# VHH binders against q86uu1r1256to1370, part 9

Target 1, 115 residues: q86uu1r1256to1370
Amino acid sequence: SKVCRGYLVKMGGKIKSWKKRWFVFDRLKRTLSYYVDKHETKLKGVIYFQAIEEVYYDHLRSAAKKRFFRFTMVTESPNPALTFCVKTHDRLYYMVAPSAEAMRIWMDVIVTGAE

## First folded at step 27 (VHH)

Design s44
Fold by OpenDDE, fold request of step 28:
Structure s44 (fold): chain B 115 residues (1-115), chain A 124 residues (1-124)
Amino acid sequence: as target 1 above (115 residues)
Amino acid sequence: QVQLQESGGGLVQPGGSLRLSCAASGFTFSRYWMSWVRQAPGEGREWVSSISYSGKTITYADSVKGRFTIARDNVKNTLYLLMDSLKSDDTAVYYCATGRWSPYTKSQGYFDYWGQGTQVTVSS
């Protein structure tokens, strides 16, 4: 598929809170973008495929281990079993999928796009 | 057919070194996480180390940190474990394991396949 869309819960970069965002995988644009909602009017961030290094399960519960990040409280993943990571050159993204199937789909398309 | 074949085990004195290898076939090696797991006599399986498909992410059990080095050659479809400063407690059968998206976790088995293992004995 050229485009994949759906909600994922993403951990914030500066503010270590979990927020539901609308993600858009675009193979042609070679981007993984996320918006406030499905209307795609408020862009919150873009992950370029060339910046992606790895995609994997959050097996070490890295998001949960860090309770404090400087002055921000890091909260545990709302669903550790459905938490996966997108590692880029400059940032590690933590994302929670709505289901195991969704997680596999997202991980697969992201890693494929990054290749 | 997926195959994992470990080699390089043997008898070594405390403080010695060994290099384990795992030859992989039957799957796209470069797309999978690889791990080493060991089982000592009378004990359960213990995770030792994992390496991501690209090799950019590496993790170790606390018991082997600073002594063991995991590596992979995606061209040769081979996983390695360099074991330095070996201790008697390192005596075990060492298994090569693979999982596409994650290494071993205690709560969930993410390994898809295992090898037959290679015996490592550390004794004076």
Scores: ipSAE 0.563, ipTM 0.794, lowest interface PAE 0.9, mean pLDDT 89
Fold by OpenDDE, look of step 27:
Structure s44 (fold): chain B 115 residues (1-115), chain A 124 residues (1-124)
Amino acid sequence: as target 1 above (115 residues)
Amino acid sequence: QVQLQESGGGLVQPGGSLRLSCAASGFTFSRYWMSWVRQAPGEGREWVSSISYSGKTITYADSVKGRFTIARDNVKNTLYLLMDSLKSDDTAVYYCATGRWSPYTKSQGYFDYWGQGTQVTVSS
């Protein structure tokens, strides 16, 4: 499939909170975009394939570390077992999939797109 | 068939150095995480170090930080472990392990394949 769509829970970059976002993987555009919801009317961010360095499980539990950032507590992943990372040149993204199967699919398409 | 073959183990004195190698075949090496895990006599397996498929992410156990260096050559399909300042406590069988998506952790390893291991003995 040229396009893959679905919800993932993503950790914010500035505000270290977990938010559900609608992700769109587009092989033709070579982008992973995320929106507020499935209507895709409010774009929140774009990850270009060329910027992606690595995709891996968050087994280091880096998202679980309690840290204070600007008086905001970084919260633990809502589901560590389904948490994976997308590392770009500029940012490390933490994402939680709704299921193990979904996680595998997303990781596979993302890493394949980045190759 | 996936194969991992460790080499470079041996007997060394405390303070000595060794370089371990792991030759990999039967899979796309550059797409997998690689790890070193060791097992001392009578003890469980202990994670030593991991390196991502691109080599951009590297992790070490606290017990080996500053002394061991993990590296990989994706052209040669080889994993390395440079061990400096060896201690008696480093005595163990050292295994090469691979997982597509993750490094080894005690709680959840997600390793797909293991080598046969190479013996490292540190003794005066």
Scores: ipSAE 0.494, ipTM 0.760, lowest interface PAE 1.1, mean pLDDT 89
Fold by ESMFold2, fold request of step 28:
Structure s44 (fold): chain B 115 residues (1-115), chain A 124 residues (1-124)
Amino acid sequence: as target 1 above (115 residues)
Amino acid sequence: QVQLQESGGGLVQPGGSLRLSCAASGFTFSRYWMSWVRQAPGEGREWVSSISYSGKTITYADSVKGRFTIARDNVKNTLYLLMDSLKSDDTAVYYCATGRWSPYTKSQGYFDYWGQGTQVTVSS
């Protein structure tokens, strides 16, 4: 498809907590955008295709443990087995899919933007 | 047809070095994560190292970090594992494995294709 939409849980940028966001992958706009919810009225961020370096499983389970980031407790992923990463040149995004099948679909879709 | 063929295994003394190669064909090598996975006698498969399709992300198991080096040549469609400071615990069959995505750890990875393996034996 030209557009893929759905909820993923992601680690926040400024406030380091896990947040449910509505993601929109748009091949025509060449963006992966995320909103507060499915109504797409409040944009929270944009990942431009040209910024995407790699998409991969969190195979070292880096999101599966508590850690401190700038004196803030960063909680582990709500589901480490369903956590994948989108690495960009300025940030590493951690995302949690609702199922293994959804994770595979989102990873396949997002990597086409990096190609 | 996808093929992965490992080579370079053999018998080596503790402290020695080996270089493993994996020749790949039948798929777009530069679009796949490549990994090394090993299996010691009587044990399950253990993930060793992975390298992203671009080569920009490289990961190692703690047991081999600092001793092993993974590399890939996307022109020759070849994956390498340079093994230094070998120990008896490194004795295993080493497999080349690949998937569109990075593997999980040894119990949670997803691999679309596997090689036949090459034996590495560290003894004496």
Scores: ipSAE 0.045, ipTM 0.435, lowest interface PAE 6.4, mean pLDDT 83
Fold by ESMFold2, fold request of step 28:
Structure s44 (fold): chain B 115 residues (1-115), chain A 124 residues (1-124)
Amino acid sequence: as target 1 above (115 residues)
Amino acid sequence: QVQLQESGGGLVQPGGSLRLSCAASGFTFSRYWMSWVRQAPGEGREWVSSISYSGKTITYADSVKGRFTIARDNVKNTLYLLMDSLKSDDTAVYYCATGRWSPYTKSQGYFDYWGQGTQVTVSS
């Protein structure tokens, strides 16, 4: 399909906490966008396909530890086993899928956008 | 048909070096994470190292950090492992492996394609 939609949990950009977001992968627009919820009325961010460098499973458990980031506590992933990464030019996104099957689907879909 | 063919194994003395190569064909090499996995006699498989599509993300098992270097050439569709400061514990058959998703250990991840392996023996 040209569009893939679903909820993923991601680490926030400015406020470093885990947030549930509605993700929309769109091959025609060449974007991976995320919204507050499934109604797609409040856009929270856009990842352009050209910015995506790599997609991979967090096999070294980088998101599994509490840590300080610029003097704030960054909490560990709510489910380290289902956490994967989208690396862009200037940011590493941590995303948590609701199941192993969903994680495989999202990783496959996003990789095709990375061209 | 996907093919992975390792080469460059052999006998070497402790402290020596080898360079392994893995020639790949039958798939879009530049879109796959590539990994080296080894198996010593009578043991299970041990993940050694992985390298991302672009080569920008590289990971190593603790047992080989600082001694082994993974690299890839997406023009020649070839994966490499430079092995320095070899020890008797490095004796194993070395496989290149890959999957459609990011690499995992055998307990957490999957590889779709495997090579036939190349023997590395560090003298007894």
Scores: ipSAE 0.015, ipTM 0.399, lowest interface PAE 7.0, mean pLDDT 82
Fold by OpenDDE, fold request of step 28:
Structure s44 (fold): chain B 115 residues (1-115), chain A 124 residues (1-124)
Amino acid sequence: as target 1 above (115 residues)
Amino acid sequence: QVQLQESGGGLVQPGGSLRLSCAASGFTFSRYWMSWVRQAPGEGREWVSSISYSGKTITYADSVKGRFTIARDNVKNTLYLLMDSLKSDDTAVYYCATGRWSPYTKSQGYFDYWGQGTQVTVSS
């Protein structure tokens, strides 16, 4: 499909909190955008396909221990089994899908778009 | 049919080096993560190293960091493991494994296919 839409829970870049965002995959625009909600009125960020290097599972253990990355505390994923990563040139995105099927769909479209 | 065939194992002295290869077929090699896993006699399988489909992400077990180097050739559909400074504790059967979306993690359930393995013995 040319466009894929849905909610994912994304970890923040500076503030390492998990926020539910509305994602829009646009093959024609070659962008993965995310908004506050499904109304798509408040854009929060854009990932360009050419910036995407890799997509893969990130099965982080749900441990009480907080991890630190670049002197920033990283909170554990709300669902490690449904967590995947989108690695770009400048940032590693962590995303949680609502289901295993959704995760596979998103990962597939993202990696295909980045090819 | 997916096939993974390891080679390059053998007997070496401590401090020696080996180069393992894994020939892959039956799937789009360049789209899959590849990993090395080893199993010593009487022990469970231990993850050694993983490399992403593009080769841009590489991970190692602490036990092999600084000594082993994982690499891949997507044109030749081949995975490599360069093993330097080998020690007795490295003795094991080494397996090539593949996963569509994941490197090996502490949860051992993310590999899709395994090879038959190649024996590496480090002994004086």
Scores: ipSAE 0.563, ipTM 0.787, lowest interface PAE 0.9, mean pLDDT 89
Fold by ESMFold2, look of step 27:
Parts: structure tokens; sequence; C-alpha cells
Structure s44 (fold): chain B 115 residues (1-115), chain A 124 residues (1-124)
């Protein structure tokens, strides 16, 4: 498939809160973009395929762990069992899928961009 | 056909070391996350460690962190687990397993393939 679209919940970059975003995976553009909503009128960010290092399940519940040494708190994922990670050169993205099936689909799709 | 074959298990005294190997064939090894999972007598399976297809991401269970080292050789299609400072709680059958992502800690079917396991026994 060339394009995959759907809502995922993502930990914000600067403001550390969980935000629902409309994600668009586009193999032709070689981007994973996300927008405020499904109308795709307000782009919030772009993850270029070449920046993606790894895609993996958050089996250590890292999205729910506090980092006292770094004085950084990460609020708990709204659904830790459906949380997966996209690791890039500069940032670790935490994403929550709406179901286990959706999580498997998104992880499989995104990993093809990292190849 | 996909095959995973573990080796290197055995009897060791507390504080000892072992190296486990998992020989892989029948799939593109360099495209898969590889994991070690163990099962102690009478218990459920416990995830131990995972390594990404490129080796850039490595994770460990808290119970083994600092004592175990996972590694892979994508040329030889082999997964390793170097176990140091072994203790009685490490006694288990150790399996290698694979999927495109690291495994869940639940009994969900996210692993595509499993080996037959190798016994590790830590006893004085």
Amino acid sequence: as target 1 above (115 residues)
Amino acid sequence: QVQLQESGGGLVQPGGSLRLSCAASGFTFSRYWMSWVRQAPGEGREWVSSISYSGKTITYADSVKGRFTIARDNVKNTLYLLMDSLKSDDTAVYYCATGRWSPYTKSQGYFDYWGQGTQVTVSS
C-alpha cells in the first residue's frame, strides 16, 4: 500500500500531553505526516522516512515512567497496552492506537518506511 | 521453512556465566526483531531481552539488566545471549523468538516463530 491514514494519539513534543492527530503515511512522498484532524488543513509535523530508526511496542511501559534524574515527567499513556514507539535520530515518539489490530497495521506500515 | 535452534544451555553454579546461541534460517534475519524469552518450572513465559533488526535498539527485563547482554550477527544469522552473574532465579528453559516488533509481555500471538528452547540450570 502507498498511503495509510488514521487517528493515533501522540505524546506532544514541547507540551507533554497526549494529543489526537490524524496521521498520513505516504510512501510516494516518503513521509509520515500528522495533522490536527482528518481534513488535513493544519499540518502539525512531519517524520521523514530517512529519520526513522526503529518501530517497536512499548513493552517496558516507558511512556508511563517518570525520569526524576532529568527532572522530566511523562504523563501516563491513556492505554499502555496499545502504545508503540517510533524512534528517530532526534526524538522518540509515543503513539497509542485505537485497537490492537490497528496497532499491528500501523507498526507494520511504518516499519516499511524505515527500510 | 523458518527454523530457530537454541544451544549453549547447561548446568552452572551461582555467579557463573553462559553464552546462548540461536541459529536462524528460512527468513530474512536482518529484517526481524529477535528476542529471548524464558520459562521457569511451573511458571508462565517471561520476556528477557529484545534487539532490533539493525541492533540500534536493545531492551532488557529489569531482572536481568546489567547481567545479560543480547547481541546478533546478521551475517551468520545468529542471536546471542551472554549471561553473567547467574543466580537460581535464572533457572529456566530459554527460547529465542522473532517478530517484526519486540514482543508483548502478554500471552498474545505477536511472535511469528519460536525455537524449541535450551535448558539453563543454576544450582550449587
Scores: ipSAE 0.013, ipTM 0.398, lowest interface PAE 6.6, mean pLDDT 82

